# Designs tried in a protein design chat: VHH binders against EKC/KEOPS complex subunit cgi121 (cgi121). Part 14

Target 1, 174 residues: EKC/KEOPS complex subunit cgi121 (cgi121), of Schizosaccharomyces pombe (q9p7j3)
Amino acid sequence: MILPLFPETQVHVFVYENVSNCAAIHEQLISQNPIYDYAFLDAATILYKKQVYSAIIRALEDRRDEQMKTKTIHSEVILSLSPKTEISSAFRQFSMTKKSKNIVVVKIDSKLTEEEEFERLDKLVEGNRVEFSDEELQKLIDFKVLKKNYKLDPSTLENPLASILSSIALRGYS

## First folded at step 13 (VHH)

Design yh3 (from yg3 with K53Y)
Fold by OpenDDE, second read of step 14:
Formats: structure tokens, sequence, C-alpha cells
Structure yh3 (fold): chain B 174 residues (1-174), chain A 120 residues (1-120)
């Protein structure tokens, strides 16, 4: 996947359900293992493809502008999902945990094709790959978590995407 | 005040072996992943090996089968056993502790480095 605003940056996004080894993956992430150089998101917190892409774009913009708040581009993606500026809050809200079952995995700056990247990632994740689509994401979402993360109310629930994107875009501008 | 002190570097012939040590202080050693990197003049620091707080190990492809990373939590020490050394392994080797504050990764801590020279 190539983003129009960042043509030199190849991005891949994968969705896994029924992942059995999230605890093991989490250990590697805490260890900052270079082999696990991805953004691992809890799928329970992701409703739209555009939500993920918006976070990716913001992270890339931050990097471009040398304004990254986190250590890596992938951690910046996680931060960028959050309406809050606190890094710890963003990770608590959106990052994969040991208890996660369904995950969204983001790779920035990939040098591989989608299939090649999948083969590599598939060795790390013990779960079932599903399509990265709004249809599949909505099957995995926890609306209680989503409402909490983005402070959605009955009025904004009619169009959650708009509220989510606004939250992402306006983070730090309130 | 985190501190890492490497030792064990030196000159060795190709095919030989060295064992590097890194002693840590100033933090709870057993809670953190430890790793080794290496660097040559004018080049970026290259990842070599990692051992998690749980003892899982990972290696760069270039050293797989030849290098072994291990840790002794009682001694706050991480080791790198280097066998079948090649001239290409010549570099300054750095010990690293991976910072983590419960939710997200923080800054890494580094030793001063120990030089390894492998002659042909």
Amino acid sequence: as target 1 above (174 residues)
Amino acid sequence: QWQLVESGGGLVQAGGSLRLSCTASGFTFSRYAMGWYRQTAGNEREWVALITYGGSTSYADSVKGRFTISRDNAKNTVYLQMNSLKPEDTAVYYCTARGWDKYYPTEDYWGQGTPVTVSS
C-alpha cells in the first residue's frame, strides 16, 4: 500500500483473529525486538480502515516534520490513534495487550511485497488472518471500548468515523 | 542511574572464539531485555542479539548458529559467546538495556563498548 502523500513509504496492514500467542508477542515488544518491528494494535479498538490510515498518516507527518513524540514510527502510529497526548494513555487505549485476541498489525517502511511481509509476520503471529476491511473490523470491535477511547455519545455514534478522525487530527489542539 | 560495562573484547584469529560480558547496575536487571549491537567506523550500529526478560533469544541472520546470548540475573550480567568468528565480525560491540515503563518503550541504555578484532 502506497499513500498518496507519502509515495516513498510502503505500508502494510494485517488483521488477525483468534491469536493465541499475544502474551509472547507482547514480551517481544517490551523487549523491543527488532524482529517485531511493527505496530501491534488491539482490534477491539479499531472500527475503520480510515482510522488506521489516519493514524499512519499523522505518524508519517510527525516524522516528516521531525516532531515525533515517541521512539519509533510504529509507536507513533499508536500514539496517533489516540485523542490524548499522553503516550501511556495511547498505548493503554490502543496497543495490543497480553490478553488481546484479535489484532491489527501495521508495518511502515516495508521493503517487501504484501505477500512477503505476510509470510514474515505469519511466523510471529499464531492466529487467523482476515481481510483488512471495515466489514471484518466491525466484527472484532468492542463498542464500549471505542466509545470510551473517543468519548463517543449518542449524537456522534450516528457517524463515528467523523468523530474518530476529528479526534485523531485535532489531538493536541484542544 | 543506569550503567552498563562491557568486557571481553580483544584480538582473535578467524575461526576463534570470544566471550563478551556486560554487567548492569542501577536498575532491576531481571525485568529488562538485554542485547548486543556492534558498530564499525562510519557505519550504523547493527543489531546482533537480544534476550528478553523471560529468557527468549533472537539473533541477526549474520550471526545465527555462531553467537549465543545468555544472562545471569544473579550477577546482573549478559553474555555473548562468539564462536567461529570471521573478519566481518570485527567491530566495537555494545551492550544495551531496553527501557520500558509499563506501557511503552523508553530510551535504551548503552555501555561504552568493547572492541573485537578478528584477523584473517
Scores: ipSAE 0.816, ipTM 0.928, lowest interface PAE 0.5, mean pLDDT 95

Design yh43 (from yg3 with T106S)
Fold by OpenDDE, second read of step 14:
Structure yh43 (fold): chain B 174 residues (1-174), chain A 120 residues (1-120)
Amino acid sequence: as target 1 above (174 residues)
Amino acid sequence: QWQLVESGGGLVQAGGSLRLSCTASGFTFSRYAMGWYRQTAGNEREWVALITKGGSTSYADSVKGRFTISRDNAKNTVYLQMNSLKPEDTAVYYCTARGWDKYYPSEDYWGQGTPVTVSS
């Protein structure tokens, strides 16, 4: 996929359910294995495609402006999902853990087609690929976690997307 | 305080072997993944191999089957056994410890490097 604002950057997003090897993947991530150069997100924290895309765009903007707060573009995506400025908080909130079962995987700067990237990633993830759609994401979401992460209340629950996007966009602004 | 010291580099003929060592100090070695990179003048540093704290190994395609990374936690040392060396393997080889905060990736630590020259 090509984002209109960043036509030079190819992005792929994949969703896996019932992943059995998150612990193994996590070990590789904390090892910063170049083979695992993706953003691995806990699907329990993701409700909308636009949520993911907004984070990606925010990360790409940060990179463009040489204002990344984290080490890699993928870690910046994770940070960008959070309304908080603390990197550790963002990772705790949104990053895949060894206990995760469903994940969203983001690849930035891909040189491969979606299918090729999938084939590569499929060797790393032991789970079932599902469509990257709001319909599938809403099956995997933990609303308690979502409400906590974005401090959603009854007044914002009718349109959580707006609140989420605002949180992402306004991160670091008081 | 973190320190990595590489050794074992040198001149070798094509088809030959070398064993690189990297000794770590200033941190709990067993808690971190260790890796090897290599770099030639004017080029970016290239990943070669990685070993996790759990002992899982990974290799760049260019060295797979020829290089073996291993570690000895008792000696705070990571090794790179390089067999069937080729001229294109000529580079300065750097040892790295993967930095990781409790929740997110942090800075990597590097040694000073050891030069490897493979002649035709």
Scores: ipSAE 0.795, ipTM 0.918, lowest interface PAE 0.6, mean pLDDT 94

## First folded at step 14 (VHH)

Design pg7 (from pf8 with L100I D111E)
Fold by OpenDDE, fold request of step 19:
Structure pg7 (fold): chain B 174 residues (1-174), chain A 123 residues (1-123)
Amino acid sequence: as target 1 above (174 residues)
Amino acid sequence: DVQLVESGGGLVQAGGSLRLSCAASGFTFKAYAMYWGRQAPGKGREWVSGITWRGRSTLYASSVKGRFTISRDNAKNTLYLQMNNLKPEDTALYYCAAGIFPFSTDESDYEYWGQGTQVTVSS
């Protein structure tokens, strides 16, 4: 996918269900294995495609403007999902853990087609790929976690999209 | 009560300039991407320009690129459109819109709309 604001940057997003090797992936991330140059998100914390893309856009803006708070664009995507400024909090809130079962994987600056990137990623992830859609994300979400991460008001629970995206937008500005 | 109120439109000769403003209220302005669109007589709506919530990124339709400049003042909850080198084909009702998702050129993704201000460019 190409974002209108960043036509030179190719982005791919994948969703995996019933992943059996999250612990192994997590260890590779800790060791900073360059083969795992992705943002690995816990699907339990992601409800909308727009949530992911909002974070991506924020991260890309920050990179362009040399305002990233983290070391890599992928870590910046994770940070950008969070309403909190603390990097550790963002990772705790949104990143894949050893206990994760379902994940959303984001690739920034891909030089490959979506299919080629998938083939590469599929060698790393032991799970079932599902469609990156709001419908599929809704099946994987943990609303308790979502409410906690974004401090959602009960009045907004029917449609929390605006609250979530607002939180992403306002991070560090309150 | 959400409001977007456009101003600054009027009659101008070809080659002239106008500066449109859009005053926002009733929502968290700085959390939204903002957009300008226009509708010429007898034509459909046309996307003109957009700006992200922090004002760091902008995008323009090819028809106005190089002539129009979108900007925003989050402290004043105001969106602007500087229009230079206006042409008769720029004649339209110009409206502002707000979208919680940054960034979309699809107007169906926008949440709030203004009523518009008329811009008429004479030959």
Scores: ipSAE 0.909, ipTM 0.946, lowest interface PAE 0.5, mean pLDDT 96
Fold by ESMFold2, fold request of step 19:
Structure pg7 (fold): chain B 174 residues (1-174), chain A 123 residues (1-123)
Amino acid sequence: as target 1 above (174 residues)
Amino acid sequence: DVQLVESGGGLVQAGGSLRLSCAASGFTFKAYAMYWGRQAPGKGREWVSGITWRGRSTLYASSVKGRFTISRDNAKNTLYLQMNNLKPEDTALYYCAAGIFPFSTDESDYEYWGQGTQVTVSS
C-alpha cells in the first residue's frame, strides 16, 4: 500500500510468528533502548493491513499538525489503533507483551531499504518472518480479542473492516 | 439508504468559477474520506481530489492543483469543490465518492458514489 499523503515518509511493516524472545524485547522497550525504536504490536490484535495503515496515517497527520499525544511516532501508532483516548489502555490492548507469540513491527521514518531494516530487526527478533498480508494476519488474529478491543457485535464480526476503521476514525480522538 | 447528491454544475465561460456541493446521507459522513472525480465525454474516469475524514489532509490531481480546492463541513454532511480558472478541458460529469479507509487514490477502495453534476466550460 502506498501512502499518497506522506510520500516522503518511508514506512516498513514486518510480521513475525513463533517469537521466542518477546520478554527480552519488552525489557528493551521499557529501558527505551534506541535500537528497539519500532512499534511492536501483538499480532493477535491485528486483522488487516488497512488497520495498521489507518493508524499510521492518523499518527502521521497528528505529527504533521503538532497534535501527537505520545512522545514518539511509534507510540502514536499504538495509540491510534485504539477506539479509546486513554494512552495506557491502548498500550495494554495492542502492544506486544512478554507473553506474545506473534508480532507486527512498524518502522516509520526509516532511512534504510526494507531489506536493510529487516536485517537489523532480524537480529532483535527470534522468530519466523511471514508476509505482511491479510492472509497471514488472519492466521494470527485472536477474534475474541479483536471483538473486545473494538466492541464488535456478532453481526459485524463476519466482516469487521468498516467497524474497525470507523472506530479508529471516530473514537480514538479526545 | 446511502445517498451522495452533487449540485452546483452548469455552463461557465473559460476563466470562470463554480462551486460544487455533495450532500451526503445514510452513513456516518465524518468517518469517511471523501473524493471528487470526473468523467469527460468519451473518456475514462479521472481522480480529481480527496480529503481525509477530519478535513486536515488534501490531495489534488496535477491537472487541477492550484485551481481547485476541496473542503468539507462535517456538521452539514457536505463536501465541496471550489473550481477556479476553469478551462474547456475541465468539462466533465463531476461526482463525489466516499471511502472508509483514511485516504486512497485507488477507486476500488471507495464504498459509495454519487451520480454526478455536469460542468461545461465554453471557450
Scores: ipSAE 0.782, ipTM 0.905, lowest interface PAE 1.0, mean pLDDT 92
Fold by OpenDDE, look of step 14:
Structure pg7 (fold): chain B 174 residues (1-174), chain A 123 residues (1-123)
Amino acid sequence: as target 1 above (174 residues)
Amino acid sequence: DVQLVESGGGLVQAGGSLRLSCAASGFTFKAYAMYWGRQAPGKGREWVSGITWRGRSTLYASSVKGRFTISRDNAKNTLYLQMNNLKPEDTALYYCAAGIFPFSTDESDYEYWGQGTQVTVSS
């Protein structure tokens, strides 16, 4: 996928359910294995495609403007999902953990087609790929976690999209 | 009560300049991407320009690129469109719009719309 604001940057997003090797993937991420150069998100924290793309766009802007807070564009995507400025908090909130079962995987600056990237990623992830759609994400979401991450209340739960995206947009504002 | 109120339109000669403003109220302005569109007589809506919520990124339709400049002042909840080297084909009702998504050229992604301000460019 090509974003209009960043025509030179190819982005791919994948969703996996029933992943059996999240612990193994997590260890590779900790060791900074370059083969695992993706943003691995806990699907339990993602409700909308627009949530993910919002974070991606914000991260790409920050990179372009040389204002990233993290070391990599993928870590910046994770940070950009969070309403909090603390990197550690953002990772605790949104990053895949050893206990995760469903994940959203983001690839920035891909040089491959979506299918080629999938084939590459499929060698790393032991799970079932599902469509990256709001419908599928809704099946994987943990609303308790979502509410906690974005401080949603009953009034905002009626339309959580606006609240979530606003939180992403307003990160860094007092 | 959400409002987007455009101003700054008027009659101008070809080659002239105008600066449009869009005053926003009733929502968190700085959390929204903002856009300009226009509708010429007898034509459909045309996307003109967009700017992200932080104002860091802008995009323009090919028809106005190099002549128009979109900007915003989040402290004033105001969106601007500087229009230079205006042409008769720029004659249209110019409207402001807001979207919660960081950026989209698809108007279906916009939540709020202004009523518009008329811009007329004479030959």
Scores: ipSAE 0.907, ipTM 0.945, lowest interface PAE 0.5, mean pLDDT 96
Fold by ESMFold2, fold request of step 19:
Structure pg7 (fold): chain B 174 residues (1-174), chain A 123 residues (1-123)
Amino acid sequence: as target 1 above (174 residues)
Amino acid sequence: DVQLVESGGGLVQAGGSLRLSCAASGFTFKAYAMYWGRQAPGKGREWVSGITWRGRSTLYASSVKGRFTISRDNAKNTLYLQMNNLKPEDTALYYCAAGIFPFSTDESDYEYWGQGTQVTVSS
């Protein structure tokens, strides 16, 4: 995907269900293995494609403006999903954990086509790829987690998109 | 009760300048990306410019790049378009729009629209 504001930055997003090796992937992330240079998100926290792209756009703006608060663009995406500024809270709330079952994987600055990047990623993730779509994401979301992470009230829960995107936009003003 | 109200249009000589304003109310302005569009008589709508919620990224249609500057003041809930070196081809109804997604050139992503202000550039 090419974002209009960042035309030289290629972004790919993948969704996997029934992932059996999250613990192994997590160990590689802790070890800072460069082959695993992706953002690995827990799909239980992601309801919309626009949620992910909003965080990506925010992270890319911050990188361009030398305002990143984390070490990599992929960790900055994880922070950018959070309504709060505290880095440790963002990672706890949105990152894949050893116990995760479904994941969303983001690659920024890819030099590969979507299918070429998928072939690389598929060697790392033991699970079933599904389409990155609102329809598939809604099957994997945990609404209790979503409500908690974004402090959604009952009036918002049927159509929380604007509330979620507003939370991402307003991080630092809460 | 969302409103977007444009102002600052008028008649101007070719080569002149105008500054348009779009006053926003009824929504959290600083959470929205903002846009200008225009429609000339007998033509379809044309996307003109957009700016992200924090005001840090902008994009322009090629027809106006280098002549128009989009900006926003989140403290005043106001969007601006500075229009320099105006040409007769810039004659149009100019309208603002708002979208909660951080940036899109696709108008289907926009939630709110103003009614527009007329700009007429005489030769």
Scores: ipSAE 0.799, ipTM 0.909, lowest interface PAE 0.9, mean pLDDT 93
Fold by OpenDDE, fold request of step 19:
Structure pg7 (fold): chain B 174 residues (1-174), chain A 123 residues (1-123)
Amino acid sequence: as target 1 above (174 residues)
Amino acid sequence: DVQLVESGGGLVQAGGSLRLSCAASGFTFKAYAMYWGRQAPGKGREWVSGITWRGRSTLYASSVKGRFTISRDNAKNTLYLQMNNLKPEDTALYYCAAGIFPFSTDESDYEYWGQGTQVTVSS
């Protein structure tokens, strides 16, 4: 898709469930294999599409303004999901782990169509692709993890979307 | 109690300038993207401009691009719209809106709305 604020930047987001090779993918990421140039997120930590896009937009703004805190745009997306400024915390909170079963995969600066990118990614991920939608994300979320990551309480849970997006927006302002 | 209160509207001659303000209260202003829209007589709502929560990115409708400038002061919880080279077709009720998602040109994504301020541009 194309974001209105960044018309020259193509973004693709994919969701996989029942992924059997997260450990293998993780090893490739650790080794910094260029073929795995994506942001691999644990789907257990993602509740809304807008959560992902908010992080993407923040990361893209930071890149444009030469204010990224991490080395790559994809790592910046992961950082941008977090209410914390620590990179290590963000990765611990939101990145795919060896134990992950369901993942959200983000591609920034894609030169391919969504279909072509999917075909490429499908060679790397052994799982079932599902629709990138709030409905599907809600099936994969771990509310315990979500509440922990964003420090959600009964008050903020009255509007989870606003609470989560506010947390993303307010990172660095505390 | 969330409030968005617009001000600065009025009557101005074509080619003139106005500066609109939108004072926000009752919510965390700096966490929201802010927008201006307008509604001309007998017409539907028209998206005018938007600005992200940190004020780093802006976008404009083609009809106002190059003439209008959106800005914000998060310390003052205020949104602005500088309107230059106004035209009769700019006559409308101008309203500000807040959206928690940064960024959308779809008004259905906005959470809060102001009452609007009237801008009338005479020929």
Scores: ipSAE 0.911, ipTM 0.946, lowest interface PAE 0.5, mean pLDDT 96
Fold by ESMFold2, fold request of step 19:
Structure pg7 (fold): chain B 174 residues (1-174), chain A 123 residues (1-123)
Amino acid sequence: as target 1 above (174 residues)
Amino acid sequence: DVQLVESGGGLVQAGGSLRLSCAASGFTFKAYAMYWGRQAPGKGREWVSGITWRGRSTLYASSVKGRFTISRDNAKNTLYLQMNNLKPEDTALYYCAAGIFPFSTDESDYEYWGQGTQVTVSS
């Protein structure tokens, strides 16, 4: 996707299902291994492409304006998915864990084409790449987790897009 | 009831200025990106400008950049377009739009549309 506001910033998003090595990836993230410099999200928490891109756009605006709350742009994306300002809560709710099975992986400031970045990432992730699409995300979401993370009303669960994006937009104002 | 109501249009001489307003109600204005578009007589719609939900980022069509300024006041639920150095080519119906996605130049991403206010620039 082209980001009109940030045309010089190349972003790639990948989705993997049936990932067998999340525990190993998690250890690398804790150790801050620069080869793993991506945002690794639990796919159980992501329903829409626009959910991910909303968090990316928010994080990029905050970086440009020197208002990031976390140390890296990838950690800022994780924070930006959250309706709340607490960093540790955002990571608990949205980050891949040792027990995750499906993941969404974001790379910001890539110097590579999508397929070149995929080749690099595929050496790190033991799982099956699927398309980054609402259709595939819908198969991987946990609606109970989504409802809890965004405090969705039961009446909006059929089409929660606006509620989710509003939560991302309004973080810090309520 | 969602409403986007434009005002501030009118007749102005070339080189003049106008300020358009778009008053919003019925939705959480500060969660939406906002946009201006225009439609000249006998022509298709033209994207003019957009501004992110927090007002921190803006983008302009090349035809208006440097002459038009988009802004928003989230406390007043109002979007503005300051139009300076107006040209006859700027004559059009100007309308505002709102989208929940933080920023897009693709109008299929917009949820709400105003009816527009006429701007006529005479030589």
Scores: ipSAE 0.802, ipTM 0.913, lowest interface PAE 0.9, mean pLDDT 93

Design qk3 (from qj46 with W105H)
Fold by OpenDDE, look of step 14:
Structure qk3 (fold): chain B 174 residues (1-174), chain A 123 residues (1-123)
Amino acid sequence: as target 1 above (174 residues)
Amino acid sequence: QVQLVESGGGLVQAGGSLRLSCAASGFTFSDYAMAWFRRAPGKEREFVAAITYTGSSTFYTDSVKGRFTISRDHAKNTVSLQMNSLRPEDTAVYYCAVTYAWDYHTPRAYDYWGQGTRVTVSA
């Protein structure tokens, strides 16, 4: 897909459930295997498509403005999901772990179609692809983790999206 | 509370060897990557070496490849830097650092830092 604000950058987002090889994927990530050049997110931490898109956009803006805090655009996406400025903290909060079962995978600067990218990614991920939608994400979310990550309280639970987006947008301004 | 305590620094002649050690506490050691950085006089802190959570992979700055070896001991919660064939340009304060991320070359990615141990290599 193409984001209106970044027409020259192709982005793909995939959701997998019941992934059996997250530990193996994690080993490749920590080893910086270039074949795994994606942002691997724990789906338990993602509630909305707009949450993911907001993080992507922020990462792209940071890159555009030469203000990236991390070395790679995909790491910047992970950082951009977090209301915190600490990179390591963002990884703890949002990145796929060895114990993850459901994941959201983001590819930025793809040269492939969505179908082609899926074929490549499908070789790496042993799980079931589901639709990237709020409906499917809602099935995978851990609200306890979400509440913790974004410090949601009863007053903000009525509209968690607004709170999440605000947290992403205002990171570093508190 | 997280603590990183470096040791093993000192004065050594060019061509000599030193082994630095960092004792880590206050966090789940096996969940974190460990790294060594150094700061030479008048220079910025620079990446030296990193080792992954499990120790499965290591990373080095080019100038130390083949001479330095990073390792970790999960039983003792320590990370070590074996420095061989030391050169005067290796003179610096060496810092131990810890991160949950795998952006190893980025100082900002590290949560905690040790106080450092001084390494001086004489010509």
Scores: ipSAE 0.877, ipTM 0.931, lowest interface PAE 0.5, mean pLDDT 95
Fold by ESMFold2, look of step 15:
Structure qk3 (fold): chain B 174 residues (1-174), chain A 123 residues (1-123)
Amino acid sequence: as target 1 above (174 residues)
Amino acid sequence: QVQLVESGGGLVQAGGSLRLSCAASGFTFSDYAMAWFRRAPGKEREFVAAITYTGSSTFYTDSVKGRFTISRDHAKNTVSLQMNSLRPEDTAVYYCAVTYAWDYHTPRAYDYWGQGTRVTVSA
């Protein structure tokens, strides 16, 4: 896909369930293997497509404005999901870990079609691809984790989207 | 509380060796990458070396490659920096730091820092 404000930037988002090799992928990420240059997110932390898109947009805006805090645009997406500015904590809360079972994978600055990127990614991930949709994300979310990550109290759990999106947008101001 | 305590600094002649150690407590050591940074007189803090939480990969700034070796000991919850063939340019306060992220060269990515140990290399 192409975002209106970033017409030269191709972005792909994939969702996998029942991933059996998260530990192996994690080892490649910590070793900084360039073949794994994606944002690998734990699906247990993602409830909405807009959550992911908002983090991508925030990361791209920070890159455009020369205000990135992390080394890569993909690590910046991980940070941008967090309501806080702490890089290490954002990774701990939102990134795929060796114990993750379901993941959301983001590729920014892709030079490939969605199908071509999928073919490359599918060689790296041992799991079942599902649609990137609110319906599928709802099946994979852990609401206890979501509540903790965004400090959702009972009054916001009925309609958490606005609270989550404002947390992403206001990071650094609150 | 998380604590990082560096030791092993001191005065050494050029060409000599020192071994720095960093003892970590108050967190799960096996989940964190560990790194050494240094600050030379009149300069900014700079990355020296990092080791992944598994120990599988190490990273070094160019000026220390081949001379410094980072290692970790899971049983003792420590990270070490073996510094060989020391040069006057290596004179600095050396800091131990830890992060859960894999953005190793960026000081802002590190959650916890030690207070530093001074290394002085005389000509």
Scores: ipSAE 0.559, ipTM 0.821, lowest interface PAE 1.9, mean pLDDT 90

